# Ledger of designs, part 5: VH-VL binders against Uncharacterized protein ycf53 (ycf53)

Target 1, 237 residues: Uncharacterized protein ycf53 (ycf53), of Cyanidium caldarium (Red alga) (o19887)
Amino acid sequence: MNRIRFISLILNLDSCDSNIQEYSRLAYVHDLNKLMDENFVSLLLIILKLAKNSKRLQPTYHNVYLFNLLKSYALSEIDGYVLGHFSRGFVNTLMHYKNAQYETLESLLSANNFFEANKFTQQILLELAGEQSKQRNWMYFTDVHSINHQSVSDLNHLWELYSQGNFGFSIQKRIWISVNKNWKKFWKKIGWINSNSKWLKYPGEFMWAVNAPPGHLPLFNQLRGVYVLEFIFDYYL
Key: E = the ipSAE of ESMFold2; O = the ipSAE of OpenDDE; V2 = 0.75 times the mean of E and O plus 0.25 times the DockQ between their complexes.

## First folded at step 1 (VH-VL)

Design c8 (framework fv_ciduvectamig_arm2; at its last look DockQ between E and O 0.01; V2 from the best seeds 0.00; counts 0 for: pae E 12.5 > 2, placed apart)
Fold by ESMFold2-Fast, scan of step 1:
Structure c8 (fold): chain C 237 residues (1-237), chain A 125 residues (1-125), chain B 110 residues (1-110)
Amino acid sequence: as target 1 above (237 residues)
Amino acid sequence: QVQLQQSGPRLVRPSQTLSLTCAISGDSVSSNSAAWSWIRQSPSRGLEWLGRTYYRSKWYNDYAVSVKSRITVNPDTSRNQFTLQLNSVTPEDTALYYCARGPDYSNYEFWFDPWGQGTLVTVSS
Amino acid sequence: QSALTQPASVSGSPGQSITISCTGTSSDVGSYDYVSWYQQHPDKAPKVLLYDVSNRPSGVSSRFSGSKSGNTASLTISGLQAEDQADYHCSSYTSSSTYVFGGGTKLTVL
């Protein structure tokens, strides 16, 4: 694949005839890393600046991965670009989110700090569920009705994009449907239980990395029953 | 092998508290791998799940909406048993009452096994 | 009435097969594979026969089998025997994280 065509596909431009979503995560990572050198990085920064000024760029997890890879380079031009154009976060900027909590969540996800991102996501959900849920530090099943649909969608979008499509409530819902809404098979598939069908101990036994099983994160406590997560799957996604 | 043995009064007057005990053998009431329920059976309503108690770092209770305002399910670790207390009973509470092991979502058990022998409780003057 | 619909009675002769249906909604039987069946002999507590639609506890005869299609779960008893004469109850997990039961089916072995 030539560099220009590859870059166009990464940015998911209308002029491309290939669907970038069809790349496997491993193939995409391999191809992208193979192309990275000083001159190519400089070209990508110019293209990202042009794409940001276009209303046509809808973020994909391939775009997020590229952005995070560029941020990892020790170049002053990259730091200046990121601070100047994406100070609120890549996804927050492109989606026009106006929420300081989403900026904090995105910064944690961008740093691959999934442990703190999970904890912060749980905190946001409890706050959205209402004052009483926040005070008791768990969500009673009726409290889920207080959470607005858009907030669940926004949180899910951030998790999906920063995990290369591996994490998020939408990923969890798809797995849940794929096992005919069977909670036991669902928990087993997303790795919340061990080989002896016992709950993993928080936090040490969970995988705080992007290569965890699909749907592994964000966590949701099922020990009090499944109603809240079920309601999110059925009505908010 | 878990066994459940019930005891308690068979006759309760309207407006009083119905109180039953379920003694557990073969497992601990505070087992992290169990939950303990009360279920009743009447000709008019059939089988009806009332509530459960279980231990997961602390004690939890879940209750059916129909009885939530009147019901308490309490564990007693010293005697390895749990109790049902149903306040302000009416003739509609006349039923055969069972204790049972389950449901235990943390261990993927969405059924009841074993059951106690049952206690017929009549609510009348 | 009961939340799950079962026939009030069913009958069969020794050696025959009978099937008992348990019909719910998309919020219970239709959505979850968490249907259990209980056998209750006169003056005895219910005893689990099947769980998770078709799984048998240790000691339960292979003559008892379960299935589910859409909103209906079914218990089938093959090679019917006199000791199978009992009441049979189904139950299902619900979208409200509760449990509901059927009205029960009285099996008579003729």
Scores: ipSAE 0.035, ipTM 0.609, lowest interface PAE 7.8, mean pLDDT 82
Fold by OpenDDE, look of step 2:
Structure c8 (fold): chain C 237 residues (1-237), chain A 125 residues (1-125), chain B 110 residues (1-110)
Amino acid sequence: as target 1 above (237 residues)
Amino acid sequence: QVQLQQSGPRLVRPSQTLSLTCAISGDSVSSNSAAWSWIRQSPSRGLEWLGRTYYRSKWYNDYAVSVKSRITVNPDTSRNQFTLQLNSVTPEDTALYYCARGPDYSNYEFWFDPWGQGTLVTVSS
Amino acid sequence: QSALTQPASVSGSPGQSITISCTGTSSDVGSYDYVSWYQQHPDKAPKVLLYDVSNRPSGVSSRFSGSKSGNTASLTISGLQAEDQADYHCSSYTSSSTYVFGGGTKLTVL
């Protein structure tokens, strides 16, 4: 893929690209990353600005990646733009998420701080589940139904976008289904149990990077994971 | 359904580089839930895993110690394929070479499926 | 790393049960349950029979079963059939984050 196509991808101008899987688009972006120079980075920033202003900028894996990539190449210029136009976060700004906590979550995810993002996600879920859950610092499966559907969707979206499709409830559900909803197989697949079917010890034995197994994050308590995740899988996704 | 199609020369001279390509269909070389390996088979050594390439936010490679100094496994996202390069070959490198999906250690998939059709590569003067 | 140890050949009559052993070390078979078995017919690529010691992929006959004890994994084929005549290979993940195969076993159905 050349620079022109890359620009087209960002602006979503090429109808042919609509059928390209997101992971393929991301791969193209990754390839072009190696060829990026300062001039091209500046151009991409301009294009990003234009795309935003024209409301054509979408929160996709490649756009999120691109945004973060741009931050690394033109930090000062991007910082100025981010402060002015994406103060709430790239995705939050584009999607207009209502939950203010998602700004913090996005910040953590954008920094690849998956450990803190995971912790914060748990807190968000507790709060969404209700005051009693929050006070207990523990979410029962019976509390899950109180969580707003859109909130769960948005939460999932953030995890998915910033992990390039590696993390999130939707990924977990996909994996769960792929193993015929067998929880033990699921836990193995996502790396929550080891080869001896023993639970990993939090936090030291878990992976807090994007190279973790698909579906590895966010974490759920082993006792409530079945009920909470099942509910999320069935009713929110 | 994932399918692998191999291609490349079947004859290589000693000290030259063995090069093979494996084209992927039904999956992406940059998939977060896959890894792509090369394996060879000979009567004397049986099956031998050589190395793999996989993408997890960045590209990774793992190589067998036996060939680590001579081997390169490269992805080609533009063509959705991956390649094997084995430098400084000797007659001992004569083998049936396979590409395969897996193993994916990160995804707890410690097996190979599917396999390519295999390519017999002979190292001879 | 050295290959896992398999018998060079085994034989059985139709209907019999045979077992193929795969012996490794504490750094591979003994440490992990990531043992897989492959069936290979002449001029064909290997096909996975078992993964994670004893799991069968879809389409694999229940006649194939696997177990592990210590450093030795075993493939058992019950109700031996003529089509089972093939080479069988074991493999294992290693502590060095690599993958090792056995030497292969030729199964002859008498």
Scores: ipSAE 0.027, ipTM 0.634, lowest interface PAE 3.6, mean pLDDT 87
Fold by ESMFold2, look of step 2:
Structure c8 (fold): chain C 237 residues (1-237), chain A 125 residues (1-125), chain B 110 residues (1-110)
Amino acid sequence: as target 1 above (237 residues)
Amino acid sequence: QVQLQQSGPRLVRPSQTLSLTCAISGDSVSSNSAAWSWIRQSPSRGLEWLGRTYYRSKWYNDYAVSVKSRITVNPDTSRNQFTLQLNSVTPEDTALYYCARGPDYSNYEFWFDPWGQGTLVTVSS
Amino acid sequence: QSALTQPASVSGSPGQSITISCTGTSSDVGSYDYVSWYQQHPDKAPKVLLYDVSNRPSGVSSRFSGSKSGNTASLTISGLQAEDQADYHCSSYTSSSTYVFGGGTKLTVL
């Protein structure tokens, strides 16, 4: 394993691809803990600090994974750095997200709590869609126009980064395009309908783990047709 | 097998409210899967979808933009029927009105089957 | 004006093949495969003939077929029979979760 390549992943010197194209590269990331010793960890923390201060560091699913791996070591240097520089969360800190709710979402995603992360994402979308959507506890199809582009991008970014590229509106859109925008084929590929073409029942029939079908999360209710999700795909992504 | 039975012909004066009923047999108006629609047919516009009512944990309605300010579709679970109310009618509302089952969201069925027999509505003085 | 454009009439002789077009927009026929065709005989309600562009419900003859290209759907009736004389309507689900219909096509079997 080349330590220089490990540093390049943290510094984001390579592009981050979707889960479909990145499978072999994720195997590379899984072997990274074999490179760690105390001196290399200390070097990585110094490089992280310098990159953050220069604004050169941008989040990728590789450096999100590596940051969480570094946190798993019981070293006081790591704990002090995390507390001092990333208390709002790694991605939130690097991206300067404006919505404070994204701290909570990132915390849920980093803990692989996809059930609560999905529920919280639905809450955020309802609040962004307007006061009437929040009061009704569901989004009427024209309410989607009230959601801004940056909010959708931010939500999507967090989901992608903490799912190894498996989840998020962007992977859902890619799958939807790959089936020529056929909604039934799309729902089947992302696992929202079963082999009998019946909707899975929320919450117990859905999969709340990173090994779910690509695009499985976040969920979006299709009761009122496809307009809201199609609008998100076409105009916010 | 699902069947829809509609009220008989109506003569309505301009500016009045049109009311039609559709009785359901072989299914429930509160079905967790199907919606219940009104569709009208006129020589000048052909078939025109007006709106629907459906139950998915609570009642919902969707209406065509062209009539949204004047239309109400109401379920009646006690009688297993649904009604169309169209306010402030004009001669343009003269048509043959159908009720129909559809869409069926649980089965991804976005067509209408079955249809009621139709109710002729004439708006004239 | 109907939202979907169909020819007002078509005609054919028994045994011939005829095609009825249904042209919409990218927001309806072009958005999804939720295109349906209805057959309507005089004084009767429409009856679903095809759904999802090309699927036939039980009891509908294989002489009826459907296709779609871009914003245009087509109904083809092969082996035309006297009983096929009727009005034919297309319908599409829209990206705003509404429905649009064609103006209807009167088929005359000569």
Scores: ipSAE 0.006, ipTM 0.479, lowest interface PAE 12.5, mean pLDDT 81
ESMFold2 (binder alone), look of step 2: mean pLDDT 92; pTM 0.944

Design c9 (framework fv_ciduvectamig_arm2)
Fold by ESMFold2-Fast, scan of step 1:
Structure c9 (fold): chain C 237 residues (1-237), chain A 126 residues (1-126), chain B 110 residues (1-110)
Amino acid sequence: as target 1 above (237 residues)
Amino acid sequence: QVQLQQSGPRLVRPSQTLSLTCAISGDSVSSDSAAWSWIRQSPSRGLEWLGRTYYRSEWYNDYAVSVKSRITVNPDTSRNQFTLQLNSVTPEDTALYYCAREVDYYDSSGYLFDYWGQGTLVTVSS
Amino acid sequence: QSALTQPASVSGSPGQSITISCTGTSSDVGGYNYVSWYQQHPDKAPKVLLYDVSNRPSGVSSRFSGSKSGNTASLTISGLQAEDQADYHCSSYTSSSTLVFGGGTKLTVL
């Protein structure tokens, strides 16, 4: 990949081309390492800042991954200044989220701290479901109606973006539909039950890494029964 | 016994649409335990999965990124068959094309191709 | 290019064991236990040998076994027989619900 094509990909200028959107992770990393010198790092950061200021930049798997990578290469005073414009989180800044908890979640996801990100996501959902859910530390099936659509969408968006599309409620919904809404097949495909249909033991038997099975995270171990997850799939996604 | 029978033109001109049909016997194209895939094999390349269609309360499709902009896999419940439409073909699309049934066993965590069509050699040339 | 990396060829003598590797990334082979292996004889459609890394369909010889470590899945054929001479293909599901194949390995039984 040349630098112009790469810049187009990062800025989402070729969003209608599915081949570019699904560029392989291994080839992407190889191309990034080949192109990364100090001048190109600074140029990419400046381009991202300018695109943000123009209101034309949407977060994508590519630019979220690149932004996190660029932070490790940013050495100059100019680089530090540009990164300051994204101090509240890359996705939070671009989407104008007004929620300090989403900033904390994004920080955990950007650090690949999926274990704490999962716990924090569960706490956000319980708080959004209401004071009763928060006090008992689990969501009764009627409590899900208290959660607004936008909050579920925002949480899902953060999980999808920081997992290269491997995690999120929307990924879980697609897998659920692919097995004709069969709950046992669904749980098996996302790795929540083993080959004998027994639930994995939380937390030690779950995979807290981006290479876990698709839809493996976030967990719903604080939910009781299938109604809450079914409601999220049917009404919020 | 499940059988997949392929039909369609074996010669397609560059820039035209490649169209193949896979007729199913012994199973239903709308079976909720199956998905229906197209796979091709060129002499110089190995196997390449192109896409699938499947029924799970409604119809869904998944397509390989390499062909996603040009491909459609469509079911036909009345004739119990499914089709491949590949637009704007080039000589690079010359290959042996297979249709296949993609199933998981009830206790399986993934899918496998258990029945394949006979294969259709499609040549893209003038 | 093939998405998964397999050796182009392997060879062995009758009675020996051989292993064929299939290497991908964390978004396919490394991420899921949805690796399948297919055997293809000349002018025939592929036939499934293994699914879910190591499971054998009914009718497949116990001489065929599978394993996975990190981003690499392996097919092992023990007690090689003349009829094992064929092309072997690995496949894996990906994080985007698509399926990818390896380049194929030609097994020659000397």
Scores: ipSAE 0.000, ipTM 0.417, lowest interface PAE 16.7, mean pLDDT 80

Design d1 (framework fv_diridavumab)
Fold by ESMFold2-Fast, scan of step 1:
Structure d1 (fold): chain C 237 residues (1-237), chain A 124 residues (1-124), chain B 111 residues (1-111)
Amino acid sequence: as target 1 above (237 residues)
Amino acid sequence: EVQLVESGAEVKKPGSSVKVSCKASGGTFSSYAISWVRQAPGQGPEWMGGIIPIFGTAKYAPKFQGRVTITADDFAGTVYMELSSLRSEDTAMYYCARDEYYDSSGYDYYMDVWGKGTTVTVSS
Amino acid sequence: QSVLTQPPSVSAAPGQKVTISCSGSSSNIGNNYVSWYQQLPGTAPKLLIYDNNKRPSGIPDRFSGSKSGTSATLGITGLQTGDEANYYCGTWDSSLSAGYVFGGGTKLTVL
């Protein structure tokens, strides 16, 4: 029974997925490990490959997490061959991203290397803001106007999908709104300041793991005021 | 206990560039922001800019924007400050200093560990 | 000129108390934490006070700081000859060209 349910989830055939998010976070790994064997792993990989060329397959928290887990269980030459069809990255392949840096970012996120993924995300944003921001190695508030909406959306999507909805600019915006746009309450809620309202020391005091507070990552613009982040929240998300 | 080791004294001609280095000893720069502060003879300190080495993210004081570049070699544990189009007014002691805290608002910056300074003299 | 204003000099005798003021605006002192630095002749500045009133490890409690509105003060009690130095306040400026700013400095003479 549970196998059929997992197949439905990875293919996004169960349109009432909102009620399963808690299950994904608390029990998904446990249940998958209980059901995983060589034949089931191969079956799931083949299903994902067959759905790759179909407009019916969209990346979701469930199928991204499952795909990442399946890579650790893939042992056969056939499994390796199927995974080759996703060599650019699962989300990159499904979304047809036209940016080689997104392949590198997805590789880092899929490896749970949030530290390097965060650093790389900052580099991408600076480059997207234009040559002057890249040369200066930081983003002015005016430079954010040059970043197209799709690029911010794509980066956000990658962070959301590889953190089971715990990270990304969209989750940060949601939390910001939930505290009535109060910056100190926002920073405290996402864990950038401690109980004494003092900023965490980078990088050692930040949490580079999925179990960090919601919205903890990615970090943004540590050397200037909140203008750039506020503009991204208001205009790009 | 972390020490910041700066490169040796420089004598430069007007119109040239100078690159000063700052290396962490007994620690690394990956956990801190690093500021560059200069002090001309008989004058107070002047903040030039700072960098978060792991991001490569630098911010410059308006007076130096377009003429100063701050970079980091996080692998080597070294931060650099390059000042171009040198003038006699650039003759000063140049310090690197470690920021204990930093944030997205710039709200809480202070310099807890300082290098001994590098003398830069601009003369004909 | 510096955006933070300090008196150019203060003087007191050994064992006495002195205060040094630092005046700014809403975009710097009014909105941000203030630090104080001591500079002895021929040396780099040394952090005395951070976050308006906190002392780093190794700084004696005779040094104190406070902030009210757009002004901050450094207090030194039980003056010693070794306290002769230049003292600078510093803070972040939150204006659109945000950056760290220092005061003009105060020369303390222990007579």
Scores: ipSAE 0.000, ipTM 0.445, lowest interface PAE 13.8, mean pLDDT 78

Design d10 (framework fv_diridavumab)
Fold by ESMFold2-Fast, scan of step 1:
Structure d10 (fold): chain C 237 residues (1-237), chain A 123 residues (1-123), chain B 111 residues (1-111)
Amino acid sequence: as target 1 above (237 residues)
Amino acid sequence: EVQLVESGAEVKKPGSSVKVSCKASGGTFSSYAISWVRQAPGQGPEWMGGIIPIFGTAKYAPKFQGRVTITADDFAGTVYMELSSLRSEDTAMYYCARGGEYQLPYYYYMDVWGKGTTVTVSS
Amino acid sequence: QSVLTQPPSVSAAPGQKVTISCSGSSSNIGNDYVSWYQQLPGTAPKLLIYDNNKRPSGIPDRFSGSKSGTSATLGITGLQTGDEANYYCGTWDSSLSAGYVFGGGTKLTVL
């Protein structure tokens, strides 16, 4: 991969022979770090300053990872302001429901505090489950009130955005489908059970880091079993 | 193979609390969901709630929400059920029961049951 | 009141066949697997059937289960005096009363 093609992919320019969404996480991280030096950082910062509107920059984990990496190279407060501007734009685009809870979750995820982010996500999910239980049926709730659908979508996007695409409900759904909706194979693939089909002990045996298996986080309240997770996969994603 | 050993019978006054324990013998609860089910004299069983110890999460039946707390110890060897604000109607046999192993949904069936703990509320 | 409806009693002679019904709704039996439990006097319930029609180890083949729509049935063939007990169906309910729910019970009397 060369710098010009990489810039084209990042800025989502019309002339490309591949899509940034098709880039594997490991290949993207590898290529980006290999291309990084003071000259490339300077070029990227100039381009970002010139791209006043963020319409070309999509709210993807690729771009969040890029901005976090660029921040580590920023030597001036002005560069930091520019990068902060675009990062806030991504969050604002994804957070359809303005809520202090989602701002707190974003803060935890951006700090790579996955353990507390998971706990906080469970609290939000329990609140959503309680609301839907009061309305008798998840289907009725989804049909009546789009804001609750957006809440689940916003949770998913925050997890995906701040985990280099490694975590979130969408990732879990993709893996579930890849094993033909076989729950035991799914749990093994996302690392909730070990090779002997034994559940990992919470919290110590789970991996609270981005290098955990894809789909490892967030953990669900498993008390309603596959019904809740299947409903999230089918109706909220 | 695990067996469930429940704590001994309790006699309580109205307005007090009772805490019943359920201990795994021959294993741990780490790979299982544990439910609490009560049965009043001459009545059928009633599900109160359950916990998945490995996730540290509990779910309560709506009827008991706010009065019941279900917890597990650090090694998932013992599960507890505490019922507060006791009434005479809480007089019942209280069972702990194990859900399905290594699968979701955990509460589709309860395959191993404790012998039950008698709780009598009298004034 | 139970969300799952069972007949309060059934009776038959030794060697005969009995069927116990369990009726629910789309939020419970219609949406989830059904289990059956046997309770002898003075004992804890014992799992007879899980996942609609499966038997745990140690349960004789004369016990069977089935489910159609929002109803389930427990069948007992070759009835024995030791089968005299209370029988309960159970399933997960996803409605406002979310959680595991039991039927009202059926007392089987062996004549």
Scores: ipSAE 0.000, ipTM 0.431, lowest interface PAE 15.3, mean pLDDT 75

Design d11 (framework fv_diridavumab)
Fold by ESMFold2-Fast, scan of step 1:
Structure d11 (fold): chain C 237 residues (1-237), chain A 120 residues (1-120), chain B 111 residues (1-111)
Amino acid sequence: as target 1 above (237 residues)
Amino acid sequence: EVQLVESGAEVKKPGSSVKVSCKASGGTFSSYAISWVRQAPGQGPEWMGGIIPIFDTAKYAPKFQGRVTITADDFAGTVYMELSSLRSEDTAMYYCARDQGYTDEYFDYWGKGTTVTVSS
Amino acid sequence: QSVLTQPPSVSAAPGQKVTISCSGSSSNIGNNYVSWYQQLPGTAPKLLIYDNNKRPSGIPDRFSGSKSGTSATLGITGLQTGDEANYYCGTWDSSLYAGYVFGGGTKLTVL
């Protein structure tokens, strides 16, 4: 019976439940481990496939996290078949992303390899900004105008979903606004500068884990000045 | 190896119904969806609907909603398509086809087809 | 009438190259993967291309597919007499309810 409530939460069928967004990672892991057995794994995979086929399944960090756990518990031929429907990546499959590099990014994020995911995100942004930016290995402020809005939105969505809402350009923008667009307060709040207002050294002083400060990732260290980040916040999000 | 075997040709009167069968063998029947696709003489293929045997849940094309029923017998490894209120325009070859479901579905294996003729 | 538009016919000599187009809208080709099916006279359709540009086992590399925006193209090089058939594109259409749609078909004649 309790499994019905859990299924409802995972499929986001209870959008009026004010506690859904407050459901902590630890509580989620605890509940999953209590309910996971061979039969329930197969049931959840089938439900996800049917919801996908009806075109009504939207990715959430709850169902993204669940899907990753289900992959590790999947044992049967039916489980393998259902997982095959998500071979391009859970979010890529549901959102019909048109960039093959997003499949690689999702794979890195699903493995909690945030270091390589950050590097790959920066490569994607440079390529989207144009071939000249890629050759220079950084983005001029003029180059950011050539990136389309949908691409930034898609990248942001992947980072949000695989970080339990802790990472992404949208999270960074929210924090920036919360400090009245004060850059030094923003950088301190997301953990890019220390208590002495000194920039962290890349890569060793940054936190490549989901428990880093909100907005810590992805980085903008390949970009010159605050203009590009400000433009992304104001026009793309 | 995968094989889809359809039932034999049918000749039906207008207003009657027809039930065509498709027996799946040489694979995991319940791991794939089975669709029905018809083709009128000289015309292109037309998707009618399909079923996911795992859940026994069918989906129908809007044109056929209310006239088509697709069912599965998991123990027999057989899918059925019943079309009611037959008209002369329903004269066609009826195919069953297996879909992959990996990316918006496609049909990798097809039955040989069942001829249904609606005549008086 | 077909939701996906194909030219009704195309012809070429053995050894030549042909392309067959398939045009749709954002609700079908624009948002979904495209497949191509070959139908020899008196036979069931056979999957030739899936996921826009992938070939099933046993399909020679003479057959290729591509997709751009709301259109897809099937390319056939080194034409052989055995390639004479009807060719159909197909994809899902999400405009009303999810359902599979096929093109009207292109008859390839190998002269």
Scores: ipSAE 0.000, ipTM 0.374, lowest interface PAE 23.0, mean pLDDT 78

